Miniprotein binders against Checkpoint protein hus1 homolog (hus1). Designs and how they scored, part 4

Target 1, 271 residues: Checkpoint protein hus1 homolog (hus1), of Dictyostelium discoideum (Social amoeba) (q54nc0)
Amino acid sequence: MKFKAKISKASILLKTVQNIMKIYNECICHITPDKLRFIIQSDFNDGMQVFCEIQRSLIFENFTIESLSDNEIQFQLDLESLRRVLQSATSNGVSDIFTNLTKVRGGPVLHFIIKSGTSGTVIFQDIPIVLLTAQQMAQINEPTLPDPLVHILLPNLKNLQKVIDKMKNISDCLKIMIAMNNRLSFEVETSSGSISTFYSGLDHPQFGDHVLSPDLQATVCVDIKKFAKVLHIHQLKPSEVVLCLYERSIIVHVVLTDIMITYYLPVLIKN

## First folded at step 20 (miniprotein; from sj6 with D19N V64I F73W)

Design sm4
Fold by ESMFold2, fold request of step 23:
Structure sm4 (fold): chain B 271 residues (1-271), chain A 92 residues (1-92)
Amino acid sequence: as target 1 above (271 residues)
Amino acid sequence: SEIKVTIEVGKKRIIVFVNGLTDEQLKALMERVFEYIEKMGVREVEITVEADSPEDAERLAEIIAEILRRYGWDEIKIRPEGDTVHITARRK
C-alpha cells in the first residue's frame, strides 16, 4: 500500500479543513485516484454529517496511490493535526509540502516534509492515522434522499451569519421556512414572542426534470448552533450554496471550483 | 505530548513538530530526520528540544542521544533547562 504526493494548493486545503473541523475534529479521509474526500459521520455529532469531496488534481502533484482495494486508501485522522501542518506551510511564504503514508511500529502515520523556498528551513511532522479496510469503508454511506420538499439559494452568507449569530443568543431552536415563491425566513422564539428575519427574491436551482410549484412551502426546526457552524463556509467564498429541507433533515450543498461540501443536519422533533 | 525540536546544522535549520505520537512513532520520525541529516555530511549539530514538561523534553532528548550514538557522534553534551533540553554533538 502506497500513497505519496506533493500538495500544491495548501491555502485552499487549509481553509477547507478549518471549516469542516468546526463540525468535528476527527474525520475519515478517503483517497482515490481522482478524489480526496473528508467524511464526518453522525455517530459523534448527534446526527450531523459532512461530506467533502475535492478533485485530486486541485491539491496533489506527483501523485502515487497503490492498494489492493482499487488503489483507494481510507483512514481516520485528526483534523487539527492536519490544520497545523497546512498552517506551517502557508505561514512561511512559498513552501513545498510532501506527504506519504508510512507504516511504523506503533501504528501508521501520514508523514510530512515542508521545505521553505525562502529560508531553507525544513519541517518534519507526522500525523498518526487509523487505517480502515475496504469493508469498513463500505459501511460509510452518504444518505440517499429523494428530491427535497423545498429548496432555495441562500442569501449573502456573511450577512446571514451575523443575523443567525444574534438569534442563537436567544434560543437553541431555529425555525426555517422556505416557500417556492422565492421566500426564506428564519425565526426564533422569545419568552414574549418571536424574532424573525425574512428574505425575498431568492432563486430556486433546478433539480432533475421537475419544477416544483411556487405554492409549495415547508418549515423545519434545527439546532441553531449547528446551523451557525455551517455558515462559516462563507470564508471559502462558494459560488453556490443551496439549502434543502426534508422531513427529517436539512441539507446544505456548497459548491466551489473543484470542491463540493454537503452538510446534513437533523430536524428537531417536536413533542 | 507537544514537542518542538530545532536542529541547527551550519546555517541550515530543521524543525520537527511532535504531537500525539507514541514513543515508537516518535523514534521512527526522529530516525528519518537523522537519516536526512546524515546526507548532509556534517560533523557538528545543535539541537533544542522544547516540551510541555522537563520529563517530556528529557525523554525525547534520550531518544535523540541514542540515535546520535548509533550514527557515530562521539561528543554529546546534554544541558537541561526547565522544559527545554539543549544537545550539542560533534564527530570526527
Scores: ipSAE 0.730, ipTM 0.930, lowest interface PAE 0.9, mean pLDDT 88
Fold by ESMFold2, fold request of step 23:
Structure sm4 (fold): chain B 271 residues (1-271), chain A 92 residues (1-92)
Amino acid sequence: as target 1 above (271 residues)
Amino acid sequence: SEIKVTIEVGKKRIIVFVNGLTDEQLKALMERVFEYIEKMGVREVEITVEADSPEDAERLAEIIAEILRRYGWDEIKIRPEGDTVHITARRK
C-alpha cells in the first residue's frame, strides 16, 4: 500500500478543512486515483453528514497511489491535526508540502515534510491515522436520494449568514419555505409573533431532464444552529449553492471549481 | 502535550512537531529525520526539545539520544532546562 504526493494548493485545502471541521473533527479520508474525499458521518454529530469531494489534480502533484483495493486508500483522520500541518505550510510564504503514508510500529501515520523556499527550514510532522478495510469503507455510503420536493439557489451566503445568525438568538427552529416560482423564505417564531425574511427572483437549477411546476412549494423545519454552521462555507466563495428540501432531510450542495461539498441536515418533525 | 524539536545543522534548521504520537511512532519519525540528516554529512548537531513539562521534554530527549547512539554519535551532552532539553552531539 502506497500513497505519496506533493500538495499544490495548500490554501484551498486548508480553507476546506477549516470549514468541514466545524461540523465534526474526526473524518474519513478516502483517496482514489481521481479524487480526495472527506466524509463526516452522522454517528456523533446529531444527524449531520458532510461529503466533500476534491479532484485529485487540483491539490496533488507527483501523485502515486497503489493498493490491493483498486488503488484506493481510506482512513480515519483528525482534521485539527491536518489543519495544523496546512497552516504551517501556508504561513511560510513559498512552501513545498510532501506527504506519504507510512506504516510504522505503533500504527500507521501520514508523514509530512514542509520545505520553505525562503528560509531553507524543513518541517517534519506525522499525523496518526486508522486504516479502514475496503469492507469497512463499503459501509460508508452517501445516501442515494430521489429528486427533491423543491430546490432553489441560495442568495448571497454571507448576507444570509448574518440574517440567520440574528434569528438564531430567537429560536432553535428555522422554518424554510421554497416555492418553485423563485421564492424562498426563512422564519422563526418569537414569543409575540414571528420574524421572516423573504427572497424572490432566485433561480432553480435543473436536476435531470424534468422541470417542476412553478406551483410547487414545500416547507420544513431544521435546527437553526446546524444550518448556521453550513453557511460558514461562504468563506470558500462557492460559485453555486443549491438548497434541496426532502421529506426528512435537507441537502445543501456547494459547488466550487473541482470541489463539491454536500451537507445533509435532518428535518425536525414537530408534533 | 505538544512537543517541538529544533535541530540546527550548520546554517540549516529542521523543525519537528510532535502531537498525539505513541513513543513507537515518535521514534519512527525521529529515525526518518536523522536519515535525512545523514545525507547532509554533518558531524555536529544542536538539538532543542521544547515540551509542556520537564518530564515530556526529558523523555523525548532520551529517545533522541538513543537514536543518536545508534547512528554513531558518541559525544552526546544532554542539558535539561525547565520544560526544555538541549542536546549537542558530535561524531568522528
Scores: ipSAE 0.733, ipTM 0.930, lowest interface PAE 0.8, mean pLDDT 89
Fold by OpenDDE base, fold request of step 23:
Order: structure tokens, then sequence, then C-alpha cells
Structure sm4 (fold): chain B 271 residues (1-271), chain A 92 residues (1-92)
């Protein structure tokens, strides 16, 4: 098993990691010849999942990967540790970052070397990892979901974040309603009533071959704090963010150049 | 807090972060660092170990001192200072 690369776009990777880590610190990293994936599983994160896919060529240069499992490597790591490495690389100006998988006494690590282009400073850091088998990885699949009940493009996320940040102080339950006539609403209940925010004129991306009726609408409740965490993705300046509602979950699909991030949040079921 | 080892080697600085590593992993990392230093051809190093506690700093310093000895460094001086340990070593 061998993995070696130069990280060419540490800033993008840093921003991605910083956002994903807000969901959960432990992450599965899956490296293939073509893709770098970060996966946060629901089993230990109260049902919230994240699937992040990055084109390998965007992040890694001088890339080498060899494994008995179709040249794929999977491991668990602490995102905070990775964040620290990337932060060190980006804070000191232009730095070259080199990483490789190393099996050492005491267990496998990701080795990082950061060389400053301007100073004679070299930084060494190892991140302990847990290697996963191909079989284990096969159990970690992105959920195949049917077409959503309703879907819509989110408005400006930065502004939406401000709205949700205010609402999160009022209630833990965020009611989300999407109408296929270009309408989105958020609602929280208070002791004295409800507070709602309405958006109109939002586009609906085409999913599949089926055009949903404009008369369709759906409403779900989710944990507002979880939803608020997702909205931090505005920092990556995504081109489009799609909100999809299902009976038991919502999906926030983030589209970036050579980056795709999907968030899965459970719907709060009223017992 | 971050546990780090700073090594001054001539006009160059090497910083090693060791958070979350087992002792064995730490040793392996430091060995690689000293292998890197060997290639630089320096005869003197100044090392600063910063940890979360004096005990941790001393433990880490001892590990480093052992590695230095194995790589043929002599005149190893260790000076504890709170949660920091200073190490100076020379090579004949």
Amino acid sequence: as target 1 above (271 residues)
Amino acid sequence: SEIKVTIEVGKKRIIVFVNGLTDEQLKALMERVFEYIEKMGVREVEITVEADSPEDAERLAEIIAEILRRYGWDEIKIRPEGDTVHITARRK
C-alpha cells in the first residue's frame, strides 16, 4: 500500500475541511486515482451524514497510489488534525505540502512535510489514521435515494445563515416548506406564536425526467442547529445549493467546481 | 494545546507537531526528522520541546535525547523550564 502526493490547493482543501468538521470531527477518507472523498457517517453523529467528493487532480499533484484493492485507500482520521496541517501550510505564505501514507511502529500515519517558500522553516506532522478494508468501505455507501418529494435552489446562503442564526435561539425545530411554485419558507415556533421567513422566485433544478407539478408542496422539521452548520458552506462560494425534502430526511446538495458536497439530515419525527 | 518540537539547525528551523501520536509513532517521526537533519550536515542543534505539562515535556525530551544519542550526537544538555524543555546537542 502506497500513497504519496503534493497538495497543490491547500486553501481549498482547508476550507472544505473546516466546513465538514463542523458536522463531525471523525471522518473517513477515501482516495482513488480520480477522487478524494470525505465521508461522515450517521452512526455516531445523530443521523447526520456528509459525503464530499473532490476531483483528485484539483488537490493533489505528483500523485501516486498503489493498493491491492484497485489502487484505492480508505482510512479514518481526525479532521482537526488535518485542519491544523493545512492551516500551517496556508498561514505562512506559499508553502509546499507533501503527504504520504507511512506504516510505522505503533500504527499507520499520514506524514506531512510543509516547506516554506520564503523561509527556511520546515514543518513535520504525522496524523494517526485507522486503515479500513475494502469490505468495510463497501458498507459505507452513499444512500441511494429516490427522487425527492420537492426540491429547490437555496437563496443566498450568507443571508440565510443570518436568518437561521436568529431563529436557532428561539427553537430547536426548524420547519421547512418547499412549494414547487418557486417558494421556500422557514418557520420556528415561539411561546407566543411563530416566526417565518419566506422566499419566492427560487429556481427548481431538474431532477430526472419527471417534471413536478407546481402545485406540489412538502413540509418537514429538522434540527435547526444541524441545519445551521450546513449553511457555513457559503464560505466556499458554491455556485448552486439544492435543498431536497424527503419523508425522513432532507438533503442539501452543494455544487462547486470539481467539488461536490452532500449533507443528509434526519427529519424530526413527532412522537 | 499543541505539543511541538522546534529544532534550530543553523539558519533553518524545523517544527514538529506530535499531537495524538503514540510513543512509537512519535519515535518514528523524530527519527525521520533527524534523518533529515543528518542530510544537512550540521554539527549543532538547539531543540525546544513545548508540551501541556512538565511531565509530558520531560518525557518527550527523553525520547528525543535517546534518538540523538543513537544518531551519534554528543554533549547533550537538557534544561527543563516549566512545560518546556531545552535541549542542546553537538556532533564531533
Scores: ipSAE 0.802, ipTM 0.943, lowest interface PAE 0.4, mean pLDDT 91
Fold by OpenDDE base, fold request of step 23:
Structure sm4 (fold): chain B 271 residues (1-271), chain A 92 residues (1-92)
Amino acid sequence: as target 1 above (271 residues)
Amino acid sequence: SEIKVTIEVGKKRIIVFVNGLTDEQLKALMERVFEYIEKMGVREVEITVEADSPEDAERLAEIIAEILRRYGWDEIKIRPEGDTVHITARRK
């Protein structure tokens, strides 16, 4: 088993890591010849899931991967550790970052060498990892969901974040309503009243092969704190973010150049 | 807090972060670092170990000293200073 690469565009990778780590610190990294994947799984169905896919060519140069499993490698790592490495590389100006998988006494590690182009400083850091088998990885699949009940393009995320940040102090339950006539609403309810925010004129990107009727609408409730965490993705300046509602979950699909991030949040079941 | 080893090698600086590593993993990392230093052909090094406690700093310093000896460094001096340990070494 062999993996080595030079990390290009460390700033983009850093921003990505900084956002997904807000969901959960432990992550599965899956490296293929074409893709770099970060997967956050919930051990419990009540947890958030994240599937992040990045084109390998965007992140890795001088890339070499060899394994008995179709030249794919998968492992578990701590995202905070990776964040620290990337932060060190980006804070001191232009740096070359080299990484390789190394099996050492005490267990496998990702080895990093950061060379500063300006200061002549060299930084060494190892991140401990847990190697996963192909069989274990096969159990880690992105949920295959049917077509959503409803879907809509989210408005400006930065502004939406401000709205949600205010609402999160009122209630833990965020009611989301999407109508296929270009309408989106958020509502929080307490014993003393309700607060609602309405958006209109939002597009419905084509999702799936079916065109939904404009008269169709759906409403779900989710944990507002979890939803708020997702909205931090605005820092990556995505081109489009699609919100999809299902009976038991919502999906937030983020589209970037050569990067795709999908968030899965459970719907709160009213007892 | 970050556990940090700083090595001054001539006009160059090497920084090593060792957080979260087992002792064996740490040893392996430091060995790689010193292999890199060997290629530089320097005869003197100054090392500063910064840890979260005096005990951790001393432990790490001992590991480093052992590796230095294996690589043929002599005149190794270790000076503890609270959560920090200073190491100097020379090669004939």
Scores: ipSAE 0.803, ipTM 0.944, lowest interface PAE 0.4, mean pLDDT 91
Fold by ESMFold2, fold request of step 23:
Structure sm4 (fold): chain B 271 residues (1-271), chain A 92 residues (1-92)
Amino acid sequence: as target 1 above (271 residues)
Amino acid sequence: SEIKVTIEVGKKRIIVFVNGLTDEQLKALMERVFEYIEKMGVREVEITVEADSPEDAERLAEIIAEILRRYGWDEIKIRPEGDTVHITARRK
């Protein structure tokens, strides 16, 4: 089993890791000839899931992977440890980052060498990992769901984050309403009333073969602190962020060049 | 558990960050570090081990000393100083 690469875009990988680790610190890392995936399963974090897929060519060069499992390698990884490696390499200054999988007597590790172009300093770091069996990996699947009840493109995420951060201090439950006539609202309830923000003119991208009536709408409640964590994704400057409502969950689809991130967040109260 | 090793080899500096490794993983990491140093052709190194406790610093220093001996480093001086251990090594 062999994995070796130079990390070519450490800054975007760092931002990605920083964002998904807000959900949970341990993840499953899956490396294939074409893709790097980070997976956070619901059992560790009260129902939230994250599936992040990054094209290999975006982040790795001089890439080699070999395994008896169709040249795929999967393992459990501590995201804080990976963040520290990437942070040390992306500070003010030019650094080259090299990584490889090393099987040693105490258990496998990801080995990192960081070479500073400025000072000539070389940094060595290892991250211990836990390799997953084929049986374990086979049980790790992104949910297959029907078409959503309603869906909408989110507005400017940085501005939305500011609104949600204020609402977060008022209530634990965030009411989200999507109407298929280009409307979206967020509401929290207080002892004296409610606070709402409304958006109009937002587009509805097509999902599957079904076109929903403009008269259709749905409302769900979610944990506002969890939803706020998802909104930090604005730091990656995504091209599209689609919010989908389902009976028992909401899905946030995040699209940017060579990266797809999908957040699954449970619904608290059906409205 | 959180340890920083600084190795001065001439004007070049090598830093090793250690967190959450078993002794066997740590030995393997330091082995690779000294394999890298071997390519530099140096005969003198100065090593500083900074740990969270004197016990952890001294334990890692002994691991490093064993690796140094295996690579033929003859003159090894170890000087504990609180949570830090200083090692100087020379070979012919």
Scores: ipSAE 0.725, ipTM 0.928, lowest interface PAE 0.9, mean pLDDT 88

Design sm4
Fold by OpenDDE base, fold request of step 23:
Structure sm4 (fold): chain B 271 residues (1-271), chain A 92 residues (1-92)
Amino acid sequence: as target 1 above (271 residues)
Amino acid sequence: SEIKVTIEVGKKRIIVFVNGLTDEQLKALMERVFEYIEKMGVREVEITVEADSPEDAERLAEIIAEILRRYGWDEIKIRPEGDTVHITARRK
């Protein structure tokens, strides 16, 4: 097993890691010849899942990977450790970052070497990892979900985050309603009533070959704190963010150039 | 806090972060660092070990000293200072 690469866009990777780590610190990294994936599974994070896919060519240069499993490598790592490495690389201006996977006495590690182009400083950091088998990875699949009940493009995420941040102080339960007539609403219940925020004129992305009727609408409740964490993705300045409602979950799909992030949140079932 | 080893090599600085590593992993990392230093052809190094406790600092310093000896460094001086240990070494 061999992996070696130069990290070309540390800033983008840093922002991605910083966002994902808000969900959970422990992450599965899956490296293929074409993709870098970060996966946070639900079993460890109260039902919230994250699937992040990045085009390998965006992040890694001088890329070499060798594995008995179709030249794929998967491992568990601490995102905070990775964040620290990337932060060190970005804080000192333009730095070259090199990484490789090495099995050393005591267990496998990801080696990082950061060379500053200006100061002559070299930083060494190793991150301990847990290697996963292909079989283990096969059990970690992105959920195949049917077509959503309803879906809509989210408004400006930064502004939405401000709204949700205010609402989170009122209630833990966020009611989300999507109407296929370009309407989205958020509602929290108070002791004396409810507070609602309404958006109109939002686009519906085309999902598959099915056009949903404009008369369709669906409403779900989710944990507002979990939803708020997702909204931090605005820092990556995504081009589009799609909110999908299902019976038992919501999906927030983030579209960036050569980056896709999907968040899965459970619906709160009102007994 | 971050456990780090700072090595002054001539006009260059090497910083090594060692958080979360086993002793064996740490040794492997430091060996790699010293291999890198060997390629630089320097004959003197100043090392500062910063840890969370005096005990940890001393332990790390001992590991480093052992590696230095293995790589042929002489005149190794170790000076503890609280949570920090200073190491100087020379080689002919």
Scores: ipSAE 0.803, ipTM 0.944, lowest interface PAE 0.4, mean pLDDT 91

